VH-VL binders against Endoplasmic reticulum disulfide reductase DNAJC10 (DNAJC10). Designs and how they scored, part 5

Target 1, 103 residues: Endoplasmic reticulum disulfide reductase DNAJC10 (DNAJC10), of Homo sapiens (Human) (q8ixb1r130to232)
Amino acid sequence: EIITLERREFDAAVNSGELWFVNFYSPGCSHCHDLAPTWRDFAKEVDGLLRIGAVNCGDDRMLCRMKGVNSYPSLFIFRSGMAPVKYHGDRSKESLVSFAMQH

## First folded at step 22 (VH-VL; from k1 with heavy chain F106L)

Design k4
Fold by ESMFold2, fold request of step 25:
Structure k4 (fold): chain C 103 residues (1-103), chain A 123 residues (1-123), chain B 112 residues (1-112)
Amino acid sequence: as target 1 above (103 residues)
Amino acid sequence: EVQLVESGGDLVQPGRSLRLSCAASGFTFSYYYMSWVRQAPGKGLEWVATISGSGGSTYYADSVEGRFTISRDNAKNSLYLQMNSLRVEDTALYYCAREGYDYEYLDDAFDIWGQGTLVTVSS
Amino acid sequence: DVLMTQSPLSLPVTPGEPASISCRSSQSLLHSNGYNYLYWYLQKPGQSPQLLIYLGSNRASGVPDRFSGSGSGTDFTLKISRVEAEDVGVYYCMQADEYPYTFGQGTKVEIK
């Protein structure tokens, strides 16, 4: 399941002690639309292994700017007490799974 | 073609209310943050208010907070500014502006502007 | 609030000569993501403003290459390499690093 994170709950969620993989996106972004089905399939495949989140930067672009997002989509792994790790790979499900398993 | 058309400007007494409208066309309205920017006669530009694409986030200049309300109706491609408790210093040409963004960058630029609608507060 | 100060406020120019407009902010506009949240607009006589430069140095679509933006942090400059008659009007800088968004006072560029 993909959990939509808003400003009030973002820090509490990613600092909960669970591992989060978060998609920072914008409704108007074509690359974000292209990623959406793959992100959904990825989320189903790894459900129960880690938490999958999404942030709508069209609703709160200041939150996205604060988290280091400078383009859309941006994909990050968050774990409490550690620096976020940005995903730089291709946007295939297989690559997303491989990256998630390394963490 | 991209257009923004403001309406609702009028001459009113201090303490009264007005509602401004901005009709948008030629783009997917709900994708964009929208703003009101005003210009007093002979003066510079002043940002007034901004609303997110969904309408879930709003922001106001200190000079209007508590008196003005920005809103939008995405089904009608329309932006609104409800102006209550008007003061003489609210006299200005009010522009509707679209905040554009580069597909690969976050930005807050006002890339499309309307012609403005004049609000005069006197007497 | 971030205060934006433009200099000069009035700039008479001769066509064909370069022009330079300064904009200073009361705090840095350079975000940790590497962008300066500084914008330039031109308002020609009797017209609505139009975007010239976004994020400090990027020309908006359709803006001639004689316009360039430079600077970082608190000090920014708009340059026109060769002023043309259609470049007259009032130039505004704006910051969008934080709310409230704020404009400079404007620089009126006129043919002398």
Scores: ipSAE 0.253, ipTM 0.790, lowest interface PAE 4.2, mean pLDDT 89
Fold by OpenDDE, fold request of step 25:
Structure k4 (fold): chain C 103 residues (1-103), chain A 123 residues (1-123), chain B 112 residues (1-112)
Amino acid sequence: as target 1 above (103 residues)
Amino acid sequence: EVQLVESGGDLVQPGRSLRLSCAASGFTFSYYYMSWVRQAPGKGLEWVATISGSGGSTYYADSVEGRFTISRDNAKNSLYLQMNSLRVEDTALYYCAREGYDYEYLDDAFDIWGQGTLVTVSS
Amino acid sequence: DVLMTQSPLSLPVTPGEPASISCRSSQSLLHSNGYNYLYWYLQKPGQSPQLLIYLGSNRASGVPDRFSGSGSGTDFTLKISRVEAEDVGVYYCMQADEYPYTFGQGTKVEIK
């Protein structure tokens, strides 16, 4: 359900025509750990409606920078032909679902 | 206590090989990028190599590319620098450094440094 | 490679007086994410380098407030409002915007 995206397949994935909601995280980030279970539950709830991704910035921080990440976790919506949209809302499942459904 | 301790520095002849080690303690080693930075006697700092937390990504200065290999053993909390085809200009104090000050906002600063280990390449 | 140029290379100062060190990069260090990937380090005599400033303007933990970093893009400045004897050493700026990481030449701060 949650697809780990690496540098090589990132652009192809988010430009596939499907809507992507991607979590950019760092392994040592406490807030990332707090979000992790919520993200998993969120991914299950929206399964089939959009693609859920995760990028481990601990493996490729330059990729994260290139995608505009300046803090962890950072959540972005990607859709082909559109600029990414950063999520600034509450990190609750309900808020995430609401945001995802608006896009 | 967060600590980095380098070892392996020695006096060697040009063309020889040497392996440096860095023992990390006091933090979750695998979460951090690690780097080697060297300082020739009486000179400034020079970045040598960086390795990601998982070890999947490595980066090298042009001056050492193809000769040096940075690696890590997360199970042993250890960072290594395999130095082959050593040159006189490789003579320096080699520092092990942790990258990452705050996981939420910063991951590039060398916030922890070892005491350094001296590598001398001389005929 | 990004060239880092510090000035001055030697800075004699009187205790209690301010000091200022400039660091220029050959290309902008301001990334698209809004951060300037510029860092300042101090290497005191006989010691390992220590982090002073991260991301251009943030003091590392334990760094006295007399130290401040400023600037953006290609021009950065480290200031010491009131130099103390313990501030003696070599200051380095470093960019980590791209590989290879590159340091300035270092600025040697000494007490007059």
Scores: ipSAE 0.823, ipTM 0.936, lowest interface PAE 0.6, mean pLDDT 95
Fold by ESMFold2, fold request of step 25:
Structure k4 (fold): chain C 103 residues (1-103), chain A 123 residues (1-123), chain B 112 residues (1-112)
Amino acid sequence: as target 1 above (103 residues)
Amino acid sequence: EVQLVESGGDLVQPGRSLRLSCAASGFTFSYYYMSWVRQAPGKGLEWVATISGSGGSTYYADSVEGRFTISRDNAKNSLYLQMNSLRVEDTALYYCAREGYDYEYLDDAFDIWGQGTLVTVSS
Amino acid sequence: DVLMTQSPLSLPVTPGEPASISCRSSQSLLHSNGYNYLYWYLQKPGQSPQLLIYLGSNRASGVPDRFSGSGSGTDFTLKISRVEAEDVGVYYCMQADEYPYTFGQGTKVEIK
């Protein structure tokens, strides 16, 4: 399940002790639209293994800037006590799964 | 044609209320942050308020916070500014502005402006 | 609030000559994401403002090559390599690094 994270709950969620993989997106972004089906398939495949989140930067642009987002979409892994890790790979399901399993 | 058209400016007495409207066309309105920016006669630009695409986030200049309310109706492609407890210093030409030159990037430039609607507050 | 200071506030120019406008912010506009959240606008006489430069140095669509933006952090410059008569008006810098968004006081460019 893809959990939409808003400003008030973001820090508590990603610092909960669980592993989070978060998609920072904008509703008007064409690359974000292209990713959406793959992100949904990825979320189904890793369900129960890690938490999958999404942040709508069209609703809170400043939250996304505070988290280091400089383009859309941006995909990050969050783990309590560690610096966030940005995903730089291709946006295939296979690559997303491989990256998630490394962490 | 991308277009923003403001309306609702008027001459009012201090302490009264006024509601400004901005009609948007030619783009997907709900994708964009929208703002009000004002300019007192013969003066510079002052940011007033901003609202996110969904309407979930709003921000205000200190000078208007608690008195003005920015809102939007995405089904009507319309932006609003409810101005309560108006003061003489609120006298200005009020512009509706779209934020975002390239909405695929974190860019918040005012790339489209309306013609403005004049609000005059005098006793 | 981030204070934006423009200089000069009045800039008489001769057509064909270069012009330069300075904008200084009270705190860095360079965000950790690598962008400078600094913008330049031109308001021609009797018109609404129009965007010239976004994110410090990028020309908006349709803006002539004679306009350029430079600088980073707290010190930014708008240059016009050869001023034309149509360039008259008031130039504003704006920061959008944090709310409230703030403008400089404007620089009035006019033909001598």
Scores: ipSAE 0.335, ipTM 0.818, lowest interface PAE 3.7, mean pLDDT 89
Fold by OpenDDE, fold request of step 25:
Formats: structure tokens, sequence, C-alpha cells
Structure k4 (fold): chain C 103 residues (1-103), chain A 123 residues (1-123), chain B 112 residues (1-112)
């Protein structure tokens, strides 16, 4: 399940103690559209292992800036008490799963 | 091909209301934040309000907060500014502007501007 | 609010000579994401403003290479290497790091 995160619940969610992998996207971003199917498949594959989130930066770009986003899409791992980790790898399901399982 | 066209400017008395419109064309309107920027005669630029692509978020300058309402109709590719309780100091040329020159870099540049519509508030 | 201060406010220049406009912000415009949310606009006489520089140093499409933006944090500069007659107008810097967006006072560039 992909959870849409808004500003009001973002911090509470990522600081809940669970591991979150969040996709910061924008509706007008072509690369975001390319990633969308992969992200859905990825979310299904890791269901129950970690929390998968999505932030629509088209609705609240300031939230995205606040979280360090400087391009779309941006993928970050969040865990309570730790600094967010940005994903820089290949945007394939296999690579995403591998990265997620390492955290 | 990308274009913004403002309309609705008029001469009104203080306390009256006015609604400005901005017609957008040549781009996917709903993908962009849109703003109103005004310029009093012979003066500089002043940001008025901004609205997100979906319309879910709005932001206002203190000078217009509570009196002006920015809105949009993405189905009509239109941006609006409802102006209530108008004051003499609201007199200005009102520009419609698109935010985001390079969308992938999360910039807030006003890269497209309309020609403006003149609002005159006078007793 | 972030205060934007431009200098000079009036800049008479001779064609072919360089020009430089300063823009200072009351707080840093360098965001944690690495970008400076500082923009430069030119409003030619009788026209709408037009984007010149975005994110501090990036030249917008169609903008001649004689225009350049530099700076970071609180101090920014717009330079014109060789001023031409068509460069006449009022230049504005603007911050979009936070709401409300704020503009500088504008710098009026004229030909001597």
Amino acid sequence: as target 1 above (103 residues)
Amino acid sequence: EVQLVESGGDLVQPGRSLRLSCAASGFTFSYYYMSWVRQAPGKGLEWVATISGSGGSTYYADSVEGRFTISRDNAKNSLYLQMNSLRVEDTALYYCAREGYDYEYLDDAFDIWGQGTLVTVSS
Amino acid sequence: DVLMTQSPLSLPVTPGEPASISCRSSQSLLHSNGYNYLYWYLQKPGQSPQLLIYLGSNRASGVPDRFSGSGSGTDFTLKISRVEAEDVGVYYCMQADEYPYTFGQGTKVEIK
C-alpha cells in the first residue's frame, strides 16, 4: 500500500518507528510518470516489510523543499532518530527492493 | 504558444468588489502553481497571491489577506482573483504569472507573464 | 518577511560598457536543498516583466549571454557585460525562498 503523506501528518508518520521509503513526485514530471508503475510494483513487493509513502509536491512544494527535495522524482528513506537518506540508484524495482532491504 | 491573458480590470469605488480572470493556453495548466503580481502606477512589483496546481494550497500577501481570494478552474484553464473590500492602495496593474521555469528543479520563477489588467480604486 | 535591497536604484550606463546590480536579502536564500531561490526580472518600458535569471545563476532561455547572475546566501549580483540599448528598463530581484515572495525596489537602467 502506498500512503499519500501530507504536511500535517508527515513528521508523525516518518517518526513512528517504522521504516519509510517515500517518493516525492510532481504531476508534471515526466520522469515521475515513468517511475510510477515501478513504484507501484515495488510497493506491492515489499508490502508489510516497510512503509511506502508518496508526497505530491504539486500540492505542497514547500513541504518537498523542507524535506530536501531539489528534483523530481526524489526518493528518500526515513527512520525515526536518523537523518533521511536519499536514493541515488537505478529506478528499477530490483534496485529499489535491494536498497530498501539494506535499511 | 504559451500565453496568459488577464481580464476584469475596472474603475471602482473603495469598498467595492471586483473579480479578475486569467486565461491560460499553450501548456498543461494544472501542473503549475499560478500567481498574481501587481504593480502600482510608477511603482515596483508586489506579489499578491499564489495557488497550487490542484488549488489545494493558497498563499496571500498580508496586504490582501482576508480580502482577496485566489482560485482556479483547471477544466477551464483559468485563474481568478476575487477582490473584496477594495482600497485605494489596491490600484495597480495586475499580472497573472506562471511559476516554474524548469519544473524539475522546483523553482518558483515567474517565467510567463500576462500583459496585465488595470484595477483602479478611486473615490 | 525577507527584505530585498537593490543597489543602485538608478544606473545610467554608456552603451558597450558593463553594468552591475546588487541584490541583498535580509536572510539567506540558500535552501537546504542546495538552491538559492533568487530570481532576476527585467521590465522593459511599457512591457510586462520577463525572467532573466532563475535560481541565482541560471540564464532563462532566449536571454543573451551578456547577462549573468551570481552570488549565494544573502548577496547576489546581476551583471551585463556589454550594455545595449535594448537592455534599458527596470531590473528586479525576487526571493521565493519563503512566503511572502518579496521583490527588490528595482534598478532603473538607462542609457547616458
Scores: ipSAE 0.826, ipTM 0.937, lowest interface PAE 0.6, mean pLDDT 95
Fold by OpenDDE, look of step 22:
Structure k4 (fold): chain C 103 residues (1-103), chain A 123 residues (1-123), chain B 112 residues (1-112)
Amino acid sequence: as target 1 above (103 residues)
Amino acid sequence: EVQLVESGGDLVQPGRSLRLSCAASGFTFSYYYMSWVRQAPGKGLEWVATISGSGGSTYYADSVEGRFTISRDNAKNSLYLQMNSLRVEDTALYYCAREGYDYEYLDDAFDIWGQGTLVTVSS
Amino acid sequence: DVLMTQSPLSLPVTPGEPASISCRSSQSLLHSNGYNYLYWYLQKPGQSPQLLIYLGSNRASGVPDRFSGSGSGTDFTLKISRVEAEDVGVYYCMQADEYPYTFGQGTKVEIK
């Protein structure tokens, strides 16, 4: 399941002790639209292994800026007590799964 | 063609209310933050209010907070500004503006402006 | 609120000569994501404002290359390499790093 994260719940969620992989996207972003199906399939495949999140930067762009987002889409892994890790790999389901399992 | 057209400007007395409208065309309206920016006669630009694409988030200048309400109807490609308890200092040309996107740089600049609608508040 | 201060407020220029406008912010506009949320607009006489520069140094679509923006943090500059008659108007800097958005006072550029 993909959890849409809003400003108020974001920090509590990513600091909950669970591993989060979060997609920061914008509604008008073509690359975000391209990634969306892959992200859904990815979320299904890793269900129960980690938490999958999404942040609509079109609803709260300031939140996205605060989290260091500088392009759409941006994919980050969050773990309590650790600095976020940005994903720079291929936007394929296989690559996403591989990256997620390494963390 | 991308276009914004304001309407609703009028001459009113202090304490009265007025509702401005902005009709958008040529782009997917709901994808963009929209704003109102005003300019008093012979003066500079002043940001008034901003609303997110979905309408879920609104932001106001202190000078209008509690008196003005920004809203939108995405089905009608329309932006609104409900102005209550108008004051003489609210006299200005009111622009609606689109906060455009550069997805590579995460940019939100006022890239499209309407022609403005004049609001005059006078006793 | 972030205070935006432009200088000069009036700038008479000779066609063909360069022009420079300064914009200073009361706090850094450099965000943690690496971008400066500083914008430049031009309002020609009798017209609506138009975007010239976004994020401090990027020319908007259709803006001639004689316009350039530079700076980072609290100090920004708009330059026109060779002023043309069509460049007459009032130039505004604006920060959108945080609400409320704030504009500079404007710089009126006129031909001598």
Scores: ipSAE 0.810, ipTM 0.936, lowest interface PAE 0.7, mean pLDDT 95

Design k4
Fold by ESMFold2, fold request of step 25:
Structure k4 (fold): chain C 103 residues (1-103), chain A 123 residues (1-123), chain B 112 residues (1-112)
Amino acid sequence: as target 1 above (103 residues)
Amino acid sequence: EVQLVESGGDLVQPGRSLRLSCAASGFTFSYYYMSWVRQAPGKGLEWVATISGSGGSTYYADSVEGRFTISRDNAKNSLYLQMNSLRVEDTALYYCAREGYDYEYLDDAFDIWGQGTLVTVSS
Amino acid sequence: DVLMTQSPLSLPVTPGEPASISCRSSQSLLHSNGYNYLYWYLQKPGQSPQLLIYLGSNRASGVPDRFSGSGSGTDFTLKISRVEAEDVGVYYCMQADEYPYTFGQGTKVEIK
């Protein structure tokens, strides 16, 4: 399940004590559209292991800036008490799973 | 071709209301933040208001907050500015502008501008 | 509010010579995401503004390479390496680091 996070609930969700992997995207971004099917398959594969989120930067651009986004898509792991970890790898499902499991 | 066309500017007395429209074409309107920017005669540019692609977020200059309302109708590819309680200092050419130049990178550039519609407020 | 100060406000130019416009902000425009939220626009006589430079130093599509933007934080410069007659108009810097978005006062570039 991919949970859309808005400003009001973002901090509470990522500080809940659960592991979150969050996709910061823009609706007009071609790379975001290319990622979408892989992100959905990834979310299905790791269902129950970690929480999968998405932030629509087309609705709240300032939230995305505040979280350090400088390009679309940006993929981050959040866990309470730790600095967010940006994913810099290729956007294959296998690489996403590997990154998530090491964190 | 990408195009923005403003309309609705007029000569009105202080305290009156006007509604400006901006018709967009040539791009997926709902993907983009849209803004109104104004320019008083012989003066510089002043940002007025911004609305997100879905319409869920709006932002206003202090000088117009509470009096002006930015809105959009994505089904009609149209941006609006409802201007209430108009003052002489609201006299300006009003531009609509599209935000977002390089959609792979996060930015707020006004990359497309209309030709403007003139609002004159005089007593 | 972020105050944007341009200098000079009037810039008479001779075609073929370089020109430089300064823009200073009252607070840093360098965001923690690595971008300077500073933009340059040109308004030619009788026209709508047009984007020249975005995010401090990137030329917009169709902008000649004689235009360049530089600087970071609070100090930014627009340079024209060789001024042409078509470059006359009013140049504005704008910050979009925080609302309200604010413009400089404008620099009028005209042939002397």
Scores: ipSAE 0.335, ipTM 0.817, lowest interface PAE 3.7, mean pLDDT 89

